# Miniprotein binders against Protein Hikeshi (HIKESHI), part 24

Target 1, 195 residues: Protein Hikeshi (HIKESHI), of Homo sapiens (Human) (q53ft3)
Amino acid sequence: MFGCLVAGRLVQTAAQQVAEDKFVFDLPDYESINHVVVFMLGTIPFPEGMGGSVYFSYPDSNGMPVWQLLGFVTNGKPSAIFKISGLKSGEGSQHPFGAMNIVRTPSVAQIGISVELLDSMAQQTPVGNAAVSSVDSFTQFTQKMLDNFYNFASSFAVSQAQMTPSPSEMFIPANVVLKWYENFQRRLAQNPLFW
Key: E = the ipSAE of ESMFold2; O = the ipSAE of OpenDDE; V2 = 0.75 times the mean of E and O plus 0.25 times the DockQ between their complexes.

## First folded at step 20 (miniprotein)

Design aa2 (from p4 with E108W; at its last look DockQ between E and O 0.55; V2 from the best seeds 0.00; counts 0 for: pae E 1.7 > 1.5)
Fold by OpenDDE base, look of step 20:
Structure aa2 (fold): chain B 195 residues (1-195), chain A 119 residues (1-119)
Amino acid sequence: as target 1 above (195 residues)
Amino acid sequence: TPRVRAMMLMWRAILYRKRGDLEKAIEKLEEALRLNPKDPYAYLNLGKIYKRKGKLEKAKEAFERAIEINPDSPLAWYRLARLYEEEGDTEEALKELEEAYELAPENWEIKKELERLEK
């Protein structure tokens, strides 16, 4: 299970599953997006020997999808930040998400996650400019993202008395979110590149 | 939760499939389906495994079951179409591919395949 976060936007925690091993987030108004964070929710870890290849897709001038490998998420690296600004002119492939139902509109890009073997992932080469290298800008971005996530999550907080039984839904205790937030802040303060 | 457990089993099934241990993959899928008997993705995965094993009829059945659960999945229709194509049944392949196209007219691979088979 995956989440996607854009600074200044609501966190996305419900990826569209398009295949048994592939998930997609829609990014509206993608031209205004500089960075995207992809992270594991912690509910379902990868099996040993697997991870996620993270792709970015935008419509080309012909309306054809162009998929570019941004990087990876794994159990050992459960989150990653990617710079997607300036990727409009890169080389891409349609292969990773081929016959899958991906609705494309001119202003909407996609983040795709493909669950793959780690050994296969090691053979893949991400686009060179997708990795975020600036520590200070990253720290500020991360803090804003954390605040956004906390605000988003807290907006859905209900007491036990307010909960309606919904066996089909999963719930995360608010204290888990808080602990995660505190731990993340501590780690960020110690090493801004801890992810 | 049963849903989380089912998903974990699905991911393990994918692992085994990708490693070529198809029997273990089937085992994990069967376990997942006991927890979630209406998971279209389990059947999509199962169909892919049966195809690799050369069990085309079982593969068709699996994809058909995926369609029954989720008729709005273009991938299931597409995979089914590809099986018929491999068997030389172009007429049925076209029929299934047209359904996939109707569901995802913007999908380039589906469109390309449809155009190829229509020639």
Scores: ipSAE 0.784, ipTM 0.921, lowest interface PAE 0.6, mean pLDDT 85
Fold by ESMFold2, look of step 20:
Parts: C-alpha cells; structure tokens; sequence
Structure aa2 (fold): chain B 195 residues (1-195), chain A 119 residues (1-119)
C-alpha cells in the first residue's frame, strides 16, 4: 500500500498496520534523517473521496510521542518529499494516533499515515514548510536517494565470470547501474528539479 | 488477489462509516471478512460501527473477536476497556487496560488511563 524511503537506507514497503485506517513506518536513528519520501506502491489505491494524511512522530525527552502533520498523499499526488530536520524540536499537533502502538526508544521516530476523507484532509494544516521546496534541501535529499538506489542495485551485481547458465534469471551489469548513477548525478547537479 | 480486494472493501467501509452510512459500512466489512476472515482490523471497524449504533453487545463481540485473532494488539484491548468503562464496569475495564499496558508498557496514554481508573 505505502512505501517510505530515506536516502542511504533500504526502502520500506511493509508498513505496520496499527488501526483499520492507520499505518506506520519506524525510522531508527531519526536524528540523522533530514528528508523522507512517502509514496503509494500502487497495489491498493484509495477509494474516491479518500486520501492519506502523513504524520511524523519522535519521542520527546520523557519518551512521549510528538506528532506533527507533514502533508498528504492522494491517488492524484501519490508521492511527496518531506523535510523533517526542523521538526525534531517542533511543537506537536492534533493527530489521530492516540492509543496505537508507539515506540519509546530515544533514536526511533515514526511516519504515520492515516486514511481519511478528502473533505477532512482539507481542514488540516501541515507543520511549517515540511514539504520540500528548497533547492539545497532537495539536492541533498536526491543525492541520498541516489546513493540508496545505487546500494540497492549493486547488491544484485554479478561479473560475467560468475554468471550461471540460468535462463529464468535476469542480471544487471554493475557498470550499467554505475553509468546511470553518474549521469543522473550530473543532471541533478545541473538542474535539481529535472525529475 | 483476495487480500487486496479485502483491503479495498475495508477502506470503502471506512469511507461509508465516516460519512455516516453505517449499514453500507457493515455490508462492506462482511464482504471483506469473507475474503480475509482473520483480519482483526475489520472487526475493530465493526466494533466502532456497532458502538456508534448503540449496539453495545455486538460491539464487545467484535472487539473480542479482534483480540482472539491478534491478542498482541494493544488497540483492541484498549477499545474493549473503554467500552466497559462507558458501561460503568470499572473492574473489567481495568483488566482490559492492564492487558493493553502489558503489550505496550511505553505507551504513556494507556499508562495514564490505567492510573486514572485505579483511583
């Protein structure tokens, strides 16, 4: 249903369901994270008239969660990039994650997604400028995302000498992935918004 | 797949519940449960709907079924406890809250409610 991506980390696609309409992803070592991507996998679209409100939660000094609304995902806008670095010391907001399973360790935050009526979402106001619009922040996030993709793709690399005669398997030469990475990084440095 | 269809029906039921069409919500949840009979969140949703309709015994049955399917979910125990509290059965509410607390001892909301009711 949903995915959650932090540059330099494996993509998460198995959200923990905590209520009939609420899903969470754990973010260990959240203090090192500046941006997060939340997206729909496309397997289960929202019904017409519904969408997802996206929240960020971190534990305060007492271990109590502080929830902040980041923004939204919908069938028409199925992915969003959120800046969370400024939110780690921010003020909490109204939220629907009351008695759910809440992580209390000092280094683990959560991304929460609440499936809601679009009408209800229109009455909600996200915290500050959580959605990314800054060139510097976007460039750094995109670089971290590229590193994550390269690390993921290179885990499937094999040399020609290591290939077996197995017609049911597909292989990607590592140099093709590296070339793509170098070209994408060059284009991003020239125009951070080209994507 | 059946599991995908069941979740789509679940989200449709949530839509109907939030818009106040409780009978259509129940119909969709029953369809979802035929496709995925071990979905504790479908029963949690049914419990919320029956509570809103004032059918408290059916609400308890639904929350108890959710616990039977997934006893490790503090939410199901918590909702059952709140239902007992609203009926004035403080002793049973405390029992269910203690179960929720044991499952999520770092959940300060559950802990504070447990302490409040023990007074």
Amino acid sequence: as target 1 above (195 residues)
Amino acid sequence: TPRVRAMMLMWRAILYRKRGDLEKAIEKLEEALRLNPKDPYAYLNLGKIYKRKGKLEKAKEAFERAIEINPDSPLAWYRLARLYEEEGDTEEALKELEEAYELAPENWEIKKELERLEK
Scores: ipSAE 0.578, ipTM 0.824, lowest interface PAE 1.7, mean pLDDT 78
ESMFold2 (binder alone), look of step 20: mean pLDDT 84; pTM 0.798

Design aa3 (from p4 with D21R S73D; at its last look DockQ between E and O 0.66; V2 from the best seeds 0.00; counts 0 for: pae E 2.2 > 1.5)
Fold by OpenDDE base, look of step 20:
Structure aa3 (fold): chain B 195 residues (1-195), chain A 119 residues (1-119)
Amino acid sequence: as target 1 above (195 residues)
Amino acid sequence: TPRVRAMMLMWRAILYRKRGRLEKAIEKLEEALRLNPKDPYAYLNLGKIYKRKGKLEKAKEAFERAIEINPDDPLAWYRLARLYEEEGDTEEALKELEEAYELAPENEEIKKELERLEK
């Protein structure tokens, strides 16, 4: 239902569910990461009146997790880009993901998504420097991410003859990925901030 | 797919829970569990709802069922421990909290709660 993308890395489409309403992506070597994209996969929309609060967690000087609100994703805004490179120092809380099963290693940060009411989200204040405002840098980043995603997805492409029946697994036709890519490029060309 | 539908029902249940519509939340969770009877998060959600309704025994049963499905989830143990604590059963709360701590020794919330109850 959620995806996480770092430029130059493989896309993550399998968030770890840590609670009924909370999902986590691990970001290894987080110190080298400047920007993260969080997006909805389109498989499961939020119920009306709900969205996702997106948090970043990094270990503080004591190795304790510090959670910071980056921003939001919603059905109306199903993707967002966040700058995390400047967030290594700041105030945060462990509260949002408190007793969750989050394995922590010193070099691994987390992106957390909390499914919340939109009215509650409106009361939250993201960290001020997390939102990406530069259109040109964003366009280049997005294009690289799209290419990365397409390359990643295509690497798993198999013909029908090569498929092993797995009733428990869902498959996405390659043409759907291509159509998504083409549509995304078209939208990006029209408005780099369409999302 | 049944899994996708179950998750959609879960999210609707969360919505109803957050809006205080607890009976509708239960209904959606029961529907979700018909599609995915081994979803520990559905039981965790049910446990929270039953707790809010003052149905403590049903809440315990729900959390225990979540533990049976996924014994490695410290959150389930923690939630069960907190329920026993609220009932004044400190002995059982400590026992469940120790399990949570063993599963997540790095979790400061669990650790702090354990330290608080051991005093």
Scores: ipSAE 0.740, ipTM 0.896, lowest interface PAE 0.6, mean pLDDT 85
Fold by ESMFold2, look of step 20:
Structure aa3 (fold): chain B 195 residues (1-195), chain A 119 residues (1-119)
Amino acid sequence: as target 1 above (195 residues)
Amino acid sequence: TPRVRAMMLMWRAILYRKRGRLEKAIEKLEEALRLNPKDPYAYLNLGKIYKRKGKLEKAKEAFERAIEINPDDPLAWYRLARLYEEEGDTEEALKELEEAYELAPENEEIKKELERLEK
């Protein structure tokens, strides 16, 4: 349903559900993170009239979470890039993650997604221009997603001399993945919004 | 897939609940539970709906079922405590809130409510 991507890390696609309408991703070593991308995986859209409010939480000096509203994702805007480098000592905002099972751990921040009515989301004010949504940011996100996918797929590559026969499995030649990656990368450079 | 369908039904039920369409919300939750019978969040949602309908015994049953499925979730205990408090049963509310506190002792909302009720 949701994904969370930080540059230089594997994409997270398995959010921890903490309520019927609330999901979190852990961000260990959060002090090294400047941007986070939150996106819908496309497996389950929001119902009409609903969307997702996206929050960032970091532990204060006593280990207590400080939650801040970053912005939104919706069916019409299913991904967003948020700058968090300036938020790690800000004031908390009103948030819906109160009595949930959210583990307090030093050095671990969290991204929270709350499924809410669009009317309710329209009355919320994100913290200090956290949302970053531009063609350059879209291109950077897409390039990092492409690099991550290619590196992941390549890590499983073996030569035919190294393969154990497995007739019950389907295989795709690694060259097909490389050609797809190169073609997509070229198209992205020519038109970042060709999707 | 059945799990994707169950989550979609869950989110539709949340929408119906927030719009006051409580019978439709129950219908979708019952359908979701046929696909995923051990989803504690479906029971939490159902408990909220029954509470709004004034069906307090059904609300208690739903919250208790959520606890049965996942007893380590302080939210279910907290919701049950709040239900007892609203009924005026402070003794039982405190009992359930103490369970939520034991599970999440650093949760400020639970701590504040426990302190308030012990006064």
Scores: ipSAE 0.499, ipTM 0.786, lowest interface PAE 2.2, mean pLDDT 79
ESMFold2 (binder alone), look of step 20: mean pLDDT 85; pTM 0.809

Design aa4 (from p4 with M7L L15F; at its last look DockQ between E and O 0.35; V2 from the best seeds 0.00; counts 0 for: pae E 3.6 > 1.5)
Fold by ESMFold2, look of step 20:
Structure aa4 (fold): chain B 195 residues (1-195), chain A 119 residues (1-119)
Amino acid sequence: as target 1 above (195 residues)
Amino acid sequence: TPRVRALMLMWRAIFYRKRGDLEKAIEKLEEALRLNPKDPYAYLNLGKIYKRKGKLEKAKEAFERAIEINPDSPLAWYRLARLYEEEGDTEEALKELEEAYELAPENEEIKKELERLEK
């Protein structure tokens, strides 16, 4: 019903159910994680009038879990990206899963999803440094993807004097890639949703 | 699939329970249990509903069934303990709290309640 993705790791699609309305993903080695993506698999939508509150938890120095509200997923917004690197020093502690879900190892944190009435979710306030705007997160991801693509393609560039014909390979001049990159960036800055 | 349909029925039951329509919640949970009879979270949900209806014997039976299916859940033990406490059966409440404590020894609420009842 839910998925959880961390860059460079296998996607998790088998949430641990810890109550009738609460689901958890373990995040081992959480200190190396900056962002997580929480999404609905699409197999089971929320009932009308319900959605999911998304929390992050890590053990504090006393061993008690610190749950911080990251934001929400709903049928209308079935995926979201959350920054968790700044939350490890954040304020606000809620126990929507109860203290009975204490993690057993010092390097394992948890993402929790609590199925709630939409009316109840409207009264909840996520921690300020965890909420990533969908536009800002998409813009940052897109910029990073464009930079990565340009750096990758440029590493294969050859000068005209170094070029060798090859019928099994296609070559693209680096200037064409740069021009595309610059044009895409200009369009993205003018309209982040143009794609 | 039957598991997907049982989960949808449970989520509908949770919706009805949270809105206070306890009879519809029970109906959906019974339908979910016909599809998945060994779902401990359906029984936990039933127990909460029967407790809200004041039907404490049915609530105990539901929480006990959830424990039989998944004895590693501190939540089910804790809820059963609180039910015995509300009936004034401190001796049985302590037994159930000890089980919850063994499963979640870092839980401050369970520890506080265990200490309180032992006095």
Scores: ipSAE 0.339, ipTM 0.726, lowest interface PAE 3.6, mean pLDDT 75
Fold by OpenDDE base, look of step 20:
Structure aa4 (fold): chain B 195 residues (1-195), chain A 119 residues (1-119)
Amino acid sequence: as target 1 above (195 residues)
Amino acid sequence: TPRVRALMLMWRAIFYRKRGDLEKAIEKLEEALRLNPKDPYAYLNLGKIYKRKGKLEKAKEAFERAIEINPDSPLAWYRLARLYEEEGDTEEALKELEEAYELAPENEEIKKELERLEK
């Protein structure tokens, strides 16, 4: 349902569900991370009237998690880029994941996604400067993301002869991924903010 | 797929729950559970709804079912503990909260609640 990408790292497509409406990605070595992209995989859209509030969590000086609202993803805005490098020393504003099973280890931060009503999201205030607005940076990041995703997906490609029957699994043809990639690149070239 | 449809129904249930339409939320959860009868998150959601409706026994049953499906979820234990606490059953609340703590010893909310009930 959700994906998380750090520049220069492999895409994460398997969020840990910690509640009926909450998902978490682990970010190891978070001190080296400048930007994070959160995006919808396109498999399941939000219900009408809902979206995702995106949070960043890092350990404070006492090792306690500090959660900060970065921004939002919605059906209308299915991806967002966040700068987290400047947030690592900030104060926490919210604890939306308090009773959740979030394993805290040194040097590991988390991206949390909370599925919320759009009306409720409108009342939330993201931390300043988290949203990246630079078109050039966005284009470069998106290109890297696309390349990373394509490489990741391609690494799992098997021929039909190599496939083991798994009726419980869904398969996406590699050509569909390629077409998606090509279309995305074309759209990105036309308008870096097309999505 | 049935799994995808079940998840969509779960999200609709969350939508209705958050809007206060608890009956529609239950309806969607029941539909989701027909497609995926072993979804612990559906039961977690159902328990929360029953709690809001004042149906504490049904809420307990729902959380217990979530635990049966996924015993490694500290949230299910925590929510169950909170129900017992609200009923004034501190002994059972502590027992359930200890299970939650064992699963998530680093969780400060669980720890704080445990410390509070132990006093």
Scores: ipSAE 0.784, ipTM 0.922, lowest interface PAE 0.6, mean pLDDT 86
ESMFold2 (binder alone), look of step 20: mean pLDDT 84; pTM 0.797

Design aa5 (from p4 with K38Y; at its last look DockQ between E and O 0.62; V2 from the best seeds 0.00; counts 0 for: pae E 2.3 > 1.5)
Fold by ESMFold2, look of step 20:
Order: C-alpha cells, then structure tokens, then sequence
Structure aa5 (fold): chain B 195 residues (1-195), chain A 119 residues (1-119)
C-alpha cells in the first residue's frame, strides 16, 4: 500500500500499521537523511475522497517524539519527495499519532502516514518548503520498480530444453512477462494514473 | 487477495465513518471481518462507530475484542479508558489508562490524562 525510499537505502514496502488509518516507517540514522520519497505501491488505492497526510517524526533532546507535517499523497499525486534536512530541530505540528501502538527505538526517526478525508487534508498546513515536485519522480520510481520486477521474474525463466516436468507447478513463458512489461511501460508513460 | 480486499473494505469503512454514514461503515467492517476475523483495527473502528451511535455496551465489546487480539496496543486500551471516562466511571477509566501507560510510558497524552483523572 505504501513505500518509503531514502537514497542509498533499500526501499521499504512493509509499513507498520499502528491504527486502522495510520502507518509508519522507521528511519534509522535519520541525521544523515536529507530527502525521503513516500509513494503508493498501487495495491490498495485510497477510496475516492480520501488521501494520505505524511508526517516526519524525530526524537528531541529529551527523547520525546516531535511530529511535523510534510505534505500529502493522493491517488492523483501518488508520490512525493520531501526535504527533511532542515526539520530535525524545527517546530512540531498538530498530528494524529497520539496514543498509537508505535514501536519506538531510541534515536530512530519515523515517517507516518494518516489516511484522511481530502477535505480535512485541505485544512492542514505542511511545515516550510518540505515538499518537492512528485510527478517526474513518481514516473522514475515506478519505472525502477518495473525494471526490478522484470529482472527478478526473468531470473526464473528457463529454456524449453531446461524444463523438467512439474505437474503441481504453473509456468509463465518469459515472452508473456516481457509483453506485460512493455505494455505497462507504454500505458504508464501515457497516463501515470491508469492503474 | 483476501487480505487486500479486507483492507480496501476497512478504508471504505473509515471513509463512511468520517462522513457520518455509520450504517454503511458497519456493513463494510462486517464484510472485512468475514475475510479477516482477527483484525484488531476493524474492531477498533467498530468500537468508535458504536460509541458515536450511543451503543456503549457494543463499543466496549469491540474495544475489548481488539485488546484480546492485540493486548500490546496502547490505542485499544486508551479508547476503552476514554469510553469509561465519558460514562463517568473514573475508576475503570484509570485502570484502562494505566494499562495504556504501561505499554507507552513516553506518551505525554496518556501521562497527562492519567494525572488529570487522579485529581
């Protein structure tokens, strides 16, 4: 449902759910992070009329979490890059991550995503200039994911001469995966929201 | 997958709850629970809906079910505590709030409410 990417780190795709409508990603060594990408995986789109408010949290000098609203992701704007380099001592925002079941490791920051009504999100004000344009970065990010999937799936392809009978297994010809990949790329380039 | 469908139903229910269409929210949560009967967040959502409808016994049952499935969730304990407090049962509210505090001792909201109820 959500992904979180920091340059030079593995993409996180398994957010911890902490409420019916709230999800978090841990960011260890947050002091070295300047930007974070938050995006929708596309497996579970928001219902029409809803979207996601994206927050950044770090422990203050007393170990207490300080939450700051970074911006938003929606079905129409499903990826965003947020600059956090200037936020690690800034003002807190009002936030919905109160008495949640949040696993907290000392000295680890978090990205929080709250699923909310679009009307409610329109009344929220992100901190500073945290948001960066999301359209081109979403397309690039999705392309990298498609490339990764194709390379992974292709690593299991076998030639007809290498096949052994496996009556309980289903096989997919590599051409099917390639054609899917090509079609998906074309559709995504024409309409980033077709899915 | 069934889990994906259950989560889509959950988010639909959240939409209906936030818009005030509480009956449709319940219907979607019941559908989600048929696909995933042990989802503590579906029960948390139900508890919030029953509380808003004034069905306090059902709200307690839902929050208690969420605690039964995941007793390490300070949120479920906190919701139950707030329900008891709004009913005027301060003694029971304190008990539930202390459980939430034990699970999340760094939470300033829980600390503040615990101290407030002691007076």
Amino acid sequence: as target 1 above (195 residues)
Amino acid sequence: TPRVRAMMLMWRAILYRKRGDLEKAIEKLEEALRLNPYDPYAYLNLGKIYKRKGKLEKAKEAFERAIEINPDSPLAWYRLARLYEEEGDTEEALKELEEAYELAPENEEIKKELERLEK
Scores: ipSAE 0.483, ipTM 0.793, lowest interface PAE 2.3, mean pLDDT 77
Fold by OpenDDE base, look of step 20:
Structure aa5 (fold): chain B 195 residues (1-195), chain A 119 residues (1-119)
Amino acid sequence: as target 1 above (195 residues)
Amino acid sequence: TPRVRAMMLMWRAILYRKRGDLEKAIEKLEEALRLNPYDPYAYLNLGKIYKRKGKLEKAKEAFERAIEINPDSPLAWYRLARLYEEEGDTEEALKELEEAYELAPENEEIKKELERLEK
């Protein structure tokens, strides 16, 4: 349903569901992370009138999680890039994940996605410096993201002859991934902010 | 796939719940559970809805079913504990909350609640 990508790292497509409406990605070595991309996988859209509030959590000086609202993803804006490097010393906001099983290790931060009403999301205020405004930086990051994703996906590519029957699993044809990649690159070249 | 359809129904149930249409939320959850009868999050959602409707016994049953499917979810234990607390059954609330704490000892909300009930 959701994906999370750090530049130079493998894409994460398996969020930990911690509640009926909440999902978490772990970000190891978060101190070295400057930007995070959160995106919808396209498998399940939000119901009309809903979206995702995206939060970042890091341990404070006492090891307690500090949650900050980064921004939003919606059907209309299915991906977003957030700068998190400057947030590591910021003040915490509401902790919508407080009662959730979030394993905390000192070097691991979390990206949390809360599925919420769009009307409720409109009342929330993201932290000011989380949105990436630089087109050039965005383009470079996106290109790296695309390359990383393609490389990741292609690394799992098997021929039909190599496939083991697994009726419980869904498979995506490699050509679909390639077409997506090509289309994304084309759109990115035309407008770096097309999404 | 049935799993994808079940998840879509779950999200619609969440939508209806958040909008206060609890009956429609239940309907969608029941449809989701027909497709995936072993979704602990559907039962967690159902329990929350029943609690809002004042159907405490059905809420308990739903949370217990969530626990049966996924006993490693501290949230299910926590929600069940809170339900017993609201009923004034502090002994059972503590028991369920201890289970939640064992699963998530680093969770400050669970810890704080446990400390509060132990006083």
Scores: ipSAE 0.783, ipTM 0.922, lowest interface PAE 0.6, mean pLDDT 86
ESMFold2 (binder alone), look of step 20: mean pLDDT 84; pTM 0.800

## First folded at step 21 (miniprotein)

Design bb1 (at its last look DockQ between E and O 0.74; V2 from the best seeds 0.00; counts 0 for: pae E 2.8 > 1.5, pTM E .780 < .8)
Fold by ESMFold2, look of step 21:
Structure bb1 (fold): chain B 195 residues (1-195), chain A 103 residues (1-103)
Amino acid sequence: as target 1 above (195 residues)
Amino acid sequence: TPYVRAMMLMWRAILYRKRGDLEKAIEKLEEALRLNPKDPYAYLNLGKIYKRKGELEKAKEAFERAIEINPDSPLAWYRLARLYEEEGDTEEAEKELEEAKEK
């Protein structure tokens, strides 16, 4: 239903459910993270009239969770990129998670998604500068993510001489990955918001 | 998949509960539980609905069922304790809060 992506890390697609309407992802070593992408997988859309409020939580010096509203995802805008680097020392905000934070270590933060009425979400104010604050910042994050994906996928490239017959296994020629990468970079340079 | 369908029904039930359509919310939760009978969060939702309807014994049963499925979750213990507080049964409320704290 939801996914969480940090540049240089594997995508997380198995959110931990912590309430009937609340889901979390753990972010180890959160101090090294500047941006996070939260998105809907497309398997379970929100009911009409509902959406998701997205929160970031990190432990303070006392080990207590500090939750901050980053923004929203909806059926009409099913993905968002959030800047979290400036939030690791920020003020907490009102939030619906209560004492649901199960991780209480200094190096692990959480992304929380709360399924809420759209009318309720419209009255919430995200913390300042949590969303991508400029087109250039979004473009830079996306380019780094694409570079990482291409380098990772290319590290598994094999020549035809190295292949073992495997009829249940699908293969992608390396040049199609490169072509996709080049096309995406070109499109991003022309319109960083083409998503 | 039955899990996906059950989750869609549960989210629709949450919508109905928040809009005050409590009978429709119960219908959707019962459908969800037929598809995923071991979902403690469906029972938590059901308990909240019965509490709003004033059917306190049914609310207790729903929260107890959620505890039975997932006894390590503090939410169900907390909800049950709060329900006992509203009945004026302070001794039982404190018992349930102690269980929630241990989780």
Scores: ipSAE 0.406, ipTM 0.748, lowest interface PAE 2.8, mean pLDDT 75
Fold by OpenDDE base, look of step 21:
Structure bb1 (fold): chain B 195 residues (1-195), chain A 103 residues (1-103)
Amino acid sequence: as target 1 above (195 residues)
Amino acid sequence: TPYVRAMMLMWRAILYRKRGDLEKAIEKLEEALRLNPKDPYAYLNLGKIYKRKGELEKAKEAFERAIEINPDSPLAWYRLARLYEEEGDTEEAEKELEEAKEK
């Protein structure tokens, strides 16, 4: 249904459902997070006239959750990137998660998705500077992640002549990684949410 | 899959509920429950709909069913507690609220 991605972390594809219309992702060690990508998995689209309001929650100095509206995801805009680094000291906003005492550890933030009418969403005002540019931003983010991975993997590249025999280890040819990278880029260009 | 179909029906039920078409919402939830009879969230949604209809006993039953399926979810307890508060049954409301806080 929904996915959540933080750079350098595993993708989360299993949101915790907390209500009939509300879903939550936990973000451990949230202080190190600058950007979060929220996206639809494509398995269950919104009904016509509905979308998702995306909220960020972090514990304040007293351990109480501070919720902020980041933005929206819809069938027409199935992914969004949000900058959360600057929100960690912000003021709370009205949110639909108030009745849900989600047990939080002090180092864990949350991304909340509330399924709402598009008309209602249009009346909501996201916090400033949280929304990074839409689909293009997701593509750019993914591209940066791919580039980072490729650069990382390539830094370990050695010629066969330079290899130290290690019979217990499996090796992947660099050309395989490159081919995967190129194929992934092509697919990403066709559909940013092809996975 | 039956699960995906049930979830689509659930979301349509939410749509109808939010638009005020409570009868269609119930219809979609009943369809969803035929596919997934142990969905606590469907019962949570039903309870909310019945509450809006003024059918408080059916709302209670729906929330109780949600609790039976998923006793670790505090939301059903909170909603049930609130129903008792609105009815003036403070003792039962407090009991359900305490249970909710423990989850």
Scores: ipSAE 0.756, ipTM 0.910, lowest interface PAE 0.6, mean pLDDT 86
ESMFold2 (binder alone), look of step 21: mean pLDDT 77; pTM 0.717

